# VHH binders against THO complex subunit 6 (THO6): the designs that were tried, part 6

Target 1, 367 residues: THO complex subunit 6 (THO6), of Arabidopsis thaliana (Mouse-ear cress) (q8l4m1)
Amino acid sequence: MYGDATNWNEDEYRESILKEREIETRTVFRTAWAPPARISNPDAFVVASSDGTLAFHSLNSLVSQSASFGYSKGQDVMVAEPERVVRAHEGPAYDVKFYGEDEDALLLSCGDDGRVRGWKWREFAESDVSLHLKENHLKPLLELINPQHKGPWGALSPMPEINAMSVDPQSGSVFTAAGDSCAYCWDVESGKIKMTFKGHSDYLHTVVSRSSASQILTGSEDGTARIWDCKTGKCVKVIGSQDKKSRLRVSSMALDGSESWLVCGQGKNLALWNLPASECVQTIPIPAHVQDVMFDEKQILTVGAEPLLRRFDLNGALLSQIHCAPCSVFSISLHPAGVVAVGGYGGIVDVISQFGSHLCTFRSSSL

## First folded at step 1 (VHH)

Design k15 (framework vhh_3k1k_2)
Fold by ESMFold2-Fast, scan of step 1:
Structure k15 (fold): chain B 367 residues (1-367), chain A 118 residues (1-118)
Amino acid sequence: as target 1 above (367 residues)
Amino acid sequence: QVQLVESGGALVQPGGSLRLSCAASGFTFSSYAMRWYRQAPGKEREWVAGISYSGDSTSYEDSVKGRFTISRDDARNTVYLQMNSLKPEDTAVYYCAKWGRLYGMDVWGQGTQVTVSS
């Protein structure tokens, strides 16, 4: 409720309350490690947050700052200054991905405003672009805009948010998981939709490209994961129970390096599927809702609505359990060197070494 | 923490009207699209209505189009569902939810019971 306020300072008071609430409720939805140094020591990564920002951080700088902060007070979370911060979306930024792995890679983000926006990574990261930052925000090179649908009576649908992206630079495509229950294939050069994947009955949480089979996989609030043929846009397979009463949301999915194994985060369970056999080979119970999963070779990493990063083998045995700073963890990003960044509630990012040691824990400074 | 509190449910006669409210806290309400869902006993939860973060666009399940209106008041962190021409088949517990990514926890309120009966 809005408190008592003098008429002359009413807007200022309201704005201060909203700003305070935005800081307090800030959430990191995704992190992404930057190319082109995939085989080098990890350094550059980007953080996508609920305030619509993309923040670029240097791990070397963060580790240095974290060591100094930890000496003075170990219980509080450090507030770190990013190398660069850009307001990418009007509303939350839900996913961030790099399109390409070389020096010409694009940084892409998607969000609640129904847009994918993209920048050349070199220009985003380098200080010479900052000459224009003082007068204007960094202008994106790419903008993809979700369609709005008309009902039979003529009213427009809400702007469908874009909850997740998967990139396929070889085909020139970005796949998006949308709030209108559809996945879309976008042509990056033209900015046009090449294919619409229709069949889910509720919004999509996740999309994963299966390039070896010319397929995508989607996970939905409707409790199904689906496999789609990219050439026809047709659903090839519905993964999961046909009993709608037993369906739990599919919040997250990952493919292994062979693209034969799928792990799905579904409610409080991990489901491990062998795709060629169309067989669910393991179900691993988790005490909290699963929010992200990924493969690390023959191991499964998972985070969820608890302050823990878990690691399992393919037989479902728990290999490690590491405490994370966010009370609820939304995403995992794994660097090839084995370093993991997790992001979550409170705007907190925790960076964990390949040996399970915490390298740094921080919040980004707000714009 | 993050929570949604639904209110306004009541017993109403067929053809009656009711306004539901959902008060949001613990997240930046103005930055999120919002939805109303309903669940009748022994049935799955069904989407009813949605509104964009800006309030500029709305959508509805076919069975409620023309009868229900979703709206929002970002100054009060509240989403509303105005229900007109109520039918017995509208009897359900009504829930509001953030549309799209959730904060990694089940942010479903306790719901508010709507009963349409003579």
Scores: ipSAE 0.007, ipTM 0.325, lowest interface PAE 8.7, mean pLDDT 81

Design k16 (framework vhh_3k1k_2)
Fold by ESMFold2-Fast, scan of step 1:
Structure k16 (fold): chain B 367 residues (1-367), chain A 118 residues (1-118)
Amino acid sequence: as target 1 above (367 residues)
Amino acid sequence: QVQLVESGGALVQPGGSLRLSCAASGFTFSDYWMRWYRQAPGKEREWVAGISSSGGSTSYEDSVKGRFTISRDDARNTVYLQMNSLKPEDTAVYYCARSLGYPYFDYWGQGTQVTVSS
């Protein structure tokens, strides 16, 4: 008849509960859309999670799974099977970026273990390494390791984490935001540090390359954003309140396509800066702490410690707000077609169309 | 499809100079980093020099730094290695490679022989 109670296995049931718990306690810190060359776009994207994994998903597959799941189980968030999942880091993976714009691009991640690791995207996306073997460990092509600092008497500091990356393939560089209060410019060709940016008094949350001016911008727990000259490694401008006690952490930053406009997420505010004029043009209050920010042409997208994706114009007018499945949202990634992926608390990813419709909502299955 | 063809290898006296060329086809040359490697008889392949897609970054193995210069001409899909103050230890087959970032590559050329002796 119904049920196969005699085939029910307690060990399999326990394992399923532990896997479900592991999935539900994850946080997705970042997503990144894969390069468009010879792959249907928007289709491929990578999810970086608190368990140290990178998971590759196909939007077409997720939409199909979501439609099937919604029919069979209307109450729970879907657990989706990734196309590939790799254990990238010991501890959380905080950021994921593509280095390059075609199938030969590198997939880069950084994390709590103080490393940047990189894989050839073609090898990550395709099953070429599976000849009669089950393999979830893909050897990285690139490994950059944060420096440990010597204190007096030769004692080494703890390994500082890498909280964020910015890529500049045109200069052959990756910039990292580190837990030792420094930003680093890495030469990807040699794997060595080209420049150290020292001046912040607390760990860095964010780094953004401003290639047109040979600068980087950094945001820190110390409540300042800083602009640095990449040629000298010197700070050229400090952005922050004069009252040290009223400074709130700078959690996120983005530049527009012209690299003339900067938006900073600082506590419960967005600050819009015109960099050529060196002026703060607009401050936009947000009801929750800002966790990520980006430009979509002449509009600002923001997420934070609320289940909402907000869209503003440059005058601070709210254009839209869209409910997101995570109760707290850590990151936005925007595809050129206008599709947005957001990731957050509970290991949940929400993919939203250019029109504000939800295309799919899911958790990645466990490694 | 992807093809890299090295040329310019010759017999030269110690202290002499030589320029190697690598002609690329089958891909968008200006989008890729390019490298030179060498392999001496009975030894493993050694990285020599690299140049970024923009030409803005160059890097060299310590034993050739100050003597060798890598450059590129994107209009001609060609990467060059200018070798000055050549030593007998520079004797090797020199290979051009399309790079994904040091120390990794995805395509190699056929190689060109450089011999430094009397």
Scores: ipSAE 0.000, ipTM 0.156, lowest interface PAE 19.6, mean pLDDT 82

Design k17 (framework vhh_3k1k_2)
Fold by ESMFold2-Fast, scan of step 1:
Structure k17 (fold): chain B 367 residues (1-367), chain A 124 residues (1-124)
Amino acid sequence: as target 1 above (367 residues)
Amino acid sequence: QVQLVESGGALVQPGGSLRLSCAASGFTFSSYAMRWYRQAPGKEREWVAGISGSGGRTSYEDSVKGRFTISRDDARNTVYLQMNSLKPEDTAVYYCAALSPYDWLTRSSEYDYWGQGTQVTVSS
């Protein structure tokens, strides 16, 4: 185990306490690139943090700030001023997504308080306020509230958190991964639950829409990924070891552009599945716990409990590994131009070019 | 000095209820995820329940889900395990553990800090 009480070092103990404080007060759980993401060079993105805030940053502004900072200080991480900060949640904001791809897109966030909140991106990005008001609250256009369940004693359960979202504007839906072990399909227009996906035995870490098949995929602390039919709400496949004792949590999942390939982050492994064949074709061992995965065309990107962004091909060959500023990395967001933003421990965001060079590294001043 | 002290263990009848407490000192309690483990005679130590530093995430072993509830009181530096509908199979020494910041979502038994345990016996 980590450290014998007899051999505990006072310096290591103090460092551990400082690291815990930084995690509690300064953790970036997710970033999301703003529309128009397809045609334009990457510029705007939103950062979701442990203090419940959403912070909007401009890449051009960050690069300029980074250049000025680099002339004055060598190895310190700069604190960047966001274009806008909104307190979106009571407690941590765990995920942030854009619903839609144009100027009418919604910015959605979910968090520990069991809510999805949404704003028109244009209104969020443009300030028409003549006064900088206290508390930085912007009224959401949309609020979805997780259901509470009755226990055996008749009391309502604690409000389950929402750990992840997946958007499907074509069906008018947002899917949520909840702490009550359920996934939910929400109708964005009405704000009502269209379907409940029940069958996992522990809280959900991740949800991914598979629109081409009218399915969703979920990953759980129970050590399984599951495929669900959106029309019936029924589980059509359980992905995981039949031996429950050997199951590791499914922390993260991603589909490729064809929605035929699935990569799952399970403990210290990536599992690559071909969904039409219903077959696991590759298992890739990782030295640290996997916290996020995604596809970049025919390549797999992964981050986790280490300061590294790794890139693999579909045969499991390591193509590159790039050092990241956060000691532990919680999320990847990929712009269509190939630029990657990673966020993690210490409230640090690192923006990496398509060629693997660091464009900027910063902490948001809201943290 | 880091210290975890469990209390509340007792002899209880099947179907009964019991609340265990774990008092923490020597670290920033509100920043640490906390776990409960148990060890029955002649068996290995098993994970029972976990709660995140924020209290927003809780997790349970399948055999106790719906019967046990983990909670925390950061003002008192205490984590609790409420045990309802107790069965003879729940008889064990119950241990409190503080989880590494990089591993708060894992079911690993590799932790920085452990308590000395409290005995729970469920029998008629």
Scores: ipSAE 0.000, ipTM 0.185, lowest interface PAE 18.6, mean pLDDT 80

Design k18 (framework vhh_3k1k_2)
Fold by ESMFold2-Fast, scan of step 1:
Structure k18 (fold): chain B 367 residues (1-367), chain A 124 residues (1-124)
Amino acid sequence: as target 1 above (367 residues)
Amino acid sequence: QVQLVESGGALVQPGGSLRLSCAASGFTFSGYAMRWYRQAPGKEREWVAGISWSGGSTSYEDSVKGRFTISRDDARNTVYLQMNSLKPEDTAVYYCAKSHYTLPFGYKSEYDYWGQGTQVTVSS
């Protein structure tokens, strides 16, 4: 859709090579800290991978294993045993989130099979070697299934995938970004769709709840980010270009703590928007394609198709660059204590301290 | 370099059975969900059946539920569609498709890929 078969582009060539490697290699698409809102020292986190698994890891166990492994093996990355691994999806698991903060919090995942599945975190994390509940066969408490659309002659569409989730426990909701170009608001208690957000012309990569305004924001392959009213399901604002020449996918989005500042990852750029002013106030060029972004208070974290975690201030000044083990990094998860987990190519997870030191680097063992 | 080659289409009487095969190459077959579509003369392509990358989940269009069964053999890089109790309205060219795989690379994404198709005719 961008250019033609004779239009040679160095960036497109690089992306083609990375795409081929991803087909051949297990990929970690997302990590999530448990519980997300605690300021206490981080320990537990969950890894969502291209093989459809969710793997639970203890940071204390990983650091201990890392110390014993020996870095002198050079190119060899430690394969870590998870505390639990569950096959959550038929096909890749694209996102994982925690819903709630207490021992009754739910672990949610979404994937290529068009399902959101949820487990009680305490039950998921509990190890029972007598019943072999540690591996593969834990029944979900919650299953949400994407709607299928009628096509020509009444035939149903293929099941649209769910690419991303955003949780809003305050409203009892989970928002999903779907392959059918729609976002959906789900009622967690009933398991039913509360609202459909229709208007994008291509599949969604990302969804972010803006609970203070009763809105969500979505990012699409169509090159737009959109703001939606949760009460009406109507699009209230389109952000970005609909022009095909300047159309770059909105791969990632984040809101700051005030929910007034939006950062969007588009191609090799970060766009910083002040939402009340409806103004793009800063554009930050990145040497590689952006794959994830988030706010750390008044700072922006970004990762992408390169082995680097970058940190910027709101004026676009680079504050730090930290080398990551995956050659392409798909996601960032930030613990309130400042510890970051990144996941990506090769099924590799890298855990980085609040001071920028590497705590552990590993591949989770497969089922 | 994704290539899908469908086979097994034939002329069959109403109530008959056929098994369609799709041989895949150019990608890691076991990592992708596979789908069957069909296109009748003068009509657009419609979805028929889907199977997850693991084979643990299958889905079907309502008009074929209970009559058609999708399966896969990852050792042979092949997906199958077993078609039973065939009806004249099942007459179509049948296409195998590789799943859409969403990769967050700048402006490039994977798309469904269709093979050349195999003709199924259900006629007396």
Scores: ipSAE 0.000, ipTM 0.222, lowest interface PAE 11.0, mean pLDDT 79

Design m01 (framework vhh_7mjh_2)
Fold by ESMFold2-Fast, scan of step 1:
Structure m01 (fold): chain B 367 residues (1-367), chain A 118 residues (1-118)
Amino acid sequence: as target 1 above (367 residues)
Amino acid sequence: EVQLVESGGGLVQPGGSLRLSCAASGFTFSSYAMSWVRQAPGKGLEWIGRIYTSGSTSYNPSLKSLVTISRDNSKNTLYLQMNSLRAEDTATYYCARGYRSPWYFDYWGQGTTVTVSS
């Protein structure tokens, strides 16, 4: 039996369930806090998801929506209406970053389709009372396209995905971590590749700019992190085990504010490196696979294949652990005020205060 | 010991459909992206498509309307569904671990032959 034939709302109920499942089967891969701007909402952030969308939200609006939503037995996670949704990619959007710190800042995203796309942030931040603005197809101002390569037999490679980005507005550059084992330095103004970083033997998960040293750091499925000179494109240092078979993927990396400390997420471990000394100072075991890491001054934040946000000091002592709504957490973004947004499986985003309390938990509505 | 074993190849009539399977063993299948590649007689390797650990797929644009890649992690099996087959689809079909061009795949199956002929 598939429902009551006299019940005219059965199809509406079925469509509602399918729409909810579309939302619930998404993964949020990254969130990014918008830079403060005089005209825009100062608490804005963008959510990049597996359906290829970028959704921007206001924290104030989310808190207001959360206050009107009842959490009781049988209730699901709140579905929040974003301020705007843009279809950024064919396939998943893996990373989202802001390029610049003022109202001329660009919103950049990268994804499975091998593209970086960029939009003027003010076009997302400007409030419009017209419903027509939400219906406008917002075309990217910038599009960077990964190169395809010829292999043995002359076969053209599949389009390599872009798994991560790092921005350096001072040099006019964006760095990308690509599925072809290469990192690329792109000139934002011209849209052209300035440098290719070759040496990894498997795809890249992460890239971080070390602007003070004119370097980048990359983390790879090959189990190494590498330091590269941006002027030559040459690998300066390989960080990893001597035995290639014992290496675990480097899924995530972060530099502290001084750019002297590196934390690497590697399998079920965090490795803390002092870069000037070129030595591993601490190895911190984690119960689940590490998926993202970040510095909060002299503290390390980490998330992974578990519903927990963990905080450590530089000596490896666990300072706190906070339960998150996603059963697997893919990313952390830290606001300068100490507010953290985490995103993960099921399309769920948790926004957590500097004191560890949950400000809101939500899924973005579908297009 | 990593092994990839393709099956399901054979003779198919033009316009027909065929489903290929690839049984994986010796590694955590659910943790790896997988690809299908083919080689027609006397020609080079042609990438068909890939499936990521998330289940997302990416296809060669020239083949996108004709093929579907799927996976069953509970059976450690990768699938290639092919529809509307033509004589030019006659090739040896390879399962490979990875999501890139041939020089970036670390393990390949032995291949299964598909012949499209009346």
Scores: ipSAE 0.000, ipTM 0.233, lowest interface PAE 15.5, mean pLDDT 81

Design m02 (framework vhh_7mjh_2)
Fold by ESMFold2-Fast, scan of step 1:
Structure m02 (fold): chain B 367 residues (1-367), chain A 118 residues (1-118)
Amino acid sequence: as target 1 above (367 residues)
Amino acid sequence: EVQLVESGGGLVQPGGSLRLSCAASGFTFSSYWMSWVRQAPGKGLEWIGRIYYSGSTSYNPSLKSLVTISRDNSKNTLYLQMNSLRAEDTATYYCAKLGSYRPYFDYWGQGTTVTVSS
């Protein structure tokens, strides 16, 4: 990065330091594995970061780059060149999801600017991007824009951010968790709101589609998780304690493959719910605040404000814990082959094999 | 008790810079988005910008080049940096959570006054 002393340029040196600092102060909020995912080995995934970018990476390329990095002395994390980078949002990109499971899938992102943007995955991944401007300015096929509300004294509210998405291609819908305390059902084809889910008293962290029951589940800063009927927009169940002083934010939720089991991350606890029985069957204490949860068949994966990926069975027994490179981990994405990508503080992504070994650890280069 | 206390206002010469602070207490500051709003004498409220819990920011486009919002979650403090101040920036500045969609969680400070004058 730095030039020879005889070719020293103070501005060039300053720019190099600022670029390194920009990369290191970034946060990765979400990763998503690209289709086809069900029966293929993992290769392609997308990284959503605090600088508003979506960065596409190839696992094969990252592993090769990692081997060539040379295991330098010190705690250096390699900076990897993505296959493609798009500035998807003005402000942070908080979530990234694939809508569909084949090569015709859409890549969707949501962010602080209150928008969902979408691209054809094949256009995103296979475009000839020999020109820099094409990488930064790829036109989205889909744009959904959050409503703004008037505040007291006549001030227009800030644009509510979109903190999370859940996709339901069967119904043609995308569900969003918004900073205005509402969840929204969007019709993908028309780009219009089909339903508004009102009832939470503070911003939403998470939304999960439960398509088998025509429901969604939401988790809020207000300390409740809620189940909603998609046809009426009505809250059918409030999950958790009604005691306000014991309420902790519901930061994360996941459904298992049967959509009968729900795990909620709430403060420093996991709560495992059987939805048909409407009962909490396990509470698992965690040493740090939970930031994401996932099911891996009959096992629970969790990450949070600690550099660890934890795995539990449904009885709450700790099966494994794996040290992660980010000191605070914001998200898990699980490939069906068992490979996990985690992203977090410092712009760091860590890819972990199904056997618990580290395949690569990296930061994406800046635009 | 929920409280927001703004500070750092005062008299500034045209073209000068000023940093305002907002000290928050009585709630989990690090989990909430925060806004800066101002009100010039005899005028309505003008939204300046917001910052989410993660540090991401959104600004009023007419003010974006002149202001920077930041936060220190370890100190429960919100900041507004203002540069190239003009007479029309004379106002009382408030830190707040805004939005009628969240009426039960509106937290407003008492305000701090900035006067831009020779």
Scores: ipSAE 0.000, ipTM 0.213, lowest interface PAE 16.2, mean pLDDT 80

Design m03 (framework vhh_7mjh_2)
Fold by ESMFold2-Fast, scan of step 1:
Structure m03 (fold): chain B 367 residues (1-367), chain A 119 residues (1-119)
Amino acid sequence: as target 1 above (367 residues)
Amino acid sequence: EVQLVESGGGLVQPGGSLRLSCAASGFTFSDYAMSWVRQAPGKGLEWIGRIYHSGSTSYNPSLKSLVTISRDNSKNTLYLQMNSLRAEDTATYYCARYGLPRSGTFDYWGQGTTVTVSS
């Protein structure tokens, strides 16, 4: 009996260590703030992780859980219970976006399996008291599947992953950045490809819609950003060094609210472009490789392969530098109220106020 | 530190079956997605399939009916089961580890094991 009890206890211990390690080695690739259905203050957001899950969290619940977390150890990061967890992808979920800004918005995710999947946000967020609803494998309303290409022997290529999405509800479109070096424009209503953007020589990291000009911008491992005409699918401009040997991968891009200013994360640099003038106005050196960028009005936010969120003005002056819990940070999501969520290595999410204080730091519990 | 060692290659008759193994060391095997890739003489690399840490698999559709990828996390071993082998399956077979998240590439490869399908 003692031998059996010892073996059962050892199995439980092994299971707990494997679960802890699985949580700790998980990576959060993206977070997205839900549209303000009832309250303008930030509360609901979704976390996309390397285990293929989408986890819905409430900031109010996270703050409550954080207050109850024991600080006697001081070294542990809180493992938070999500409002809902859905297995969205076979393999990592790389990006998550909301399509639409009202309560009828769609939640979209893309991943390593070459799919975009979408849910009605109301259906995804609505929770019964029943535990079963929190762990449900909710069927998607929308599924977009990347094309496969024929290889030299006539065999199909590997399924290209989808590394990033950009939404354009005004044109009824979702744009995807694919591992086959192409960007795709998808019609959300029909689920069909409207346009293919060919020209990059390596996989795409990022895609951004420029709706005011009927264009998209893409960033590639090939060291170029490209501007494309959405009506023709043709490349209008190649953004990058004239010397190909000096080109560094374009990991991230963002447009400002006017869609006239572009910031590119390229190696250990930010490049600020004025698109109407077609000129690089500023280059800002960063101590680590840039992994995400965005605009906060006239200011630039950046994160990368360091535990820091940096804020710059358009002249390249460092305005603030905030320590983050992940040792490497993969994404920024900014709420209109100025609250930022960052996600990164170790499955860690940091929620930071508009004043730079940490509201909550956590890992999502595994499925 | 990281090491991948393939084994199980050799000469096989057409129509036969063969199981390849890849022994992994120097990292936590259960944390990584793994892949099989092959290269026929004088040709480019052809992706066969991948297996996620969870055991979920994804295959090249041209090869899906002919191959099965599995893993044993307790033994740090990756397997490729091949059935109904043909002369066109003659290649060097590589075990590869998927790199860090968002790398989009393999960060470590084995030395390869050669499979020759011949009558």
Scores: ipSAE 0.000, ipTM 0.249, lowest interface PAE 13.4, mean pLDDT 82

Design m04 (framework vhh_7mjh_2)
Fold by ESMFold2-Fast, scan of step 1:
Structure m04 (fold): chain B 367 residues (1-367), chain A 119 residues (1-119)
Amino acid sequence: as target 1 above (367 residues)
Amino acid sequence: EVQLVESGGGLVQPGGSLRLSCAASGFTVSSNYMSWVRQAPGKGLEWIGRIYSGGSTSYNPSLKSLVTISRDNSKNTLYLQMNSLRAEDTATYYCARDLYSGRPIFDYWGQGTTVTVSS
């Protein structure tokens, strides 16, 4: 066969190559499992990427595609078609969270453009509308916009990015970690700021709600973690060393289910704190910079600037190391069934079973 | 080198019984927690049960009446006894070394053995 020259299109060929390059240069910053978040088999999750998109994937579909891919392609990583893609932000989408755990849950994202945008998950998952912000796209139900501050000479700051979110549906709140060194408590119903948490001297990487104590915890580039009272907006405690000689950024934080144990990722270390005792119980050295942490019951999961997912017990003993496809891993999301999704450099997502086996490894197709 | 090799799978009639074996090498079964896991065609992994280093067992409540886990320490071999098999029990069955006494988390797996329940 000599090929079909009548179907050859140079522009289509160029577009396909550019789409492949775009997929490969993308970074996945966060994934989130969709509700209902039950112990039953996980299926739906959302991927937030450096191109500003949110991509919805079905795990059952990905596993089926992965089985087919093993026989037909010479590529190391499959490119998977998402169930849906929405352009959520101008610039990178840094975090994605579900607000609520039932059928009325909201899908929330935040990004470099200084906005939180939210959609009804049902509408996001089931709607046939356009995937582009200007072309009959799925309109967000909620939009929160970071404030701009006046500098010493009266000039407005650049729009501060929103680097992370934490949700508290019981108080009707979303907490944001901003590039202006502030955390903000937003009222979801009104879209207004309820509280500003001011005291950090550099941008925030992480925020986590501690609802049982009516507190939030923040981690900053300034090398401190802080506990704040949500009712007063006052800093209750500065976590860590008061030493000014060397400060490592606090990149990531997580609370356990009891909200009594805190793990902080700080440079190449994990710090485990018992909050009622106000004591650092354990410091665990990590060979690479820590980028995300979380609790799986009484165990600690960590990822960072290495192609590994590490699991520790509360005494700091290493329980397992699982190799990941991204050379640098930015986030962990854990389903209640124990299935983990990790995302990172190269736009790659790994889904790892509750038993530590790889279920699928993929990149999302571009818009 | 750690190796786990399952055997004993095959075709069985509904209502029948099978015993699967898992031969371990490179480590001692009696010093570790050991689990059985299955995967039905086109479905996810399902944990069956665990035997602790002390010899006690724990099972998935959905499967407890169907299965028994045991071991022979002198042969360094793990067993899964299955009774009253149904078509829905058709799956590949894996043995795995279990790192955790709570949530099952595994560092080594066998190749799997296939059980087909059909008339």
Scores: ipSAE 0.000, ipTM 0.290, lowest interface PAE 17.1, mean pLDDT 83

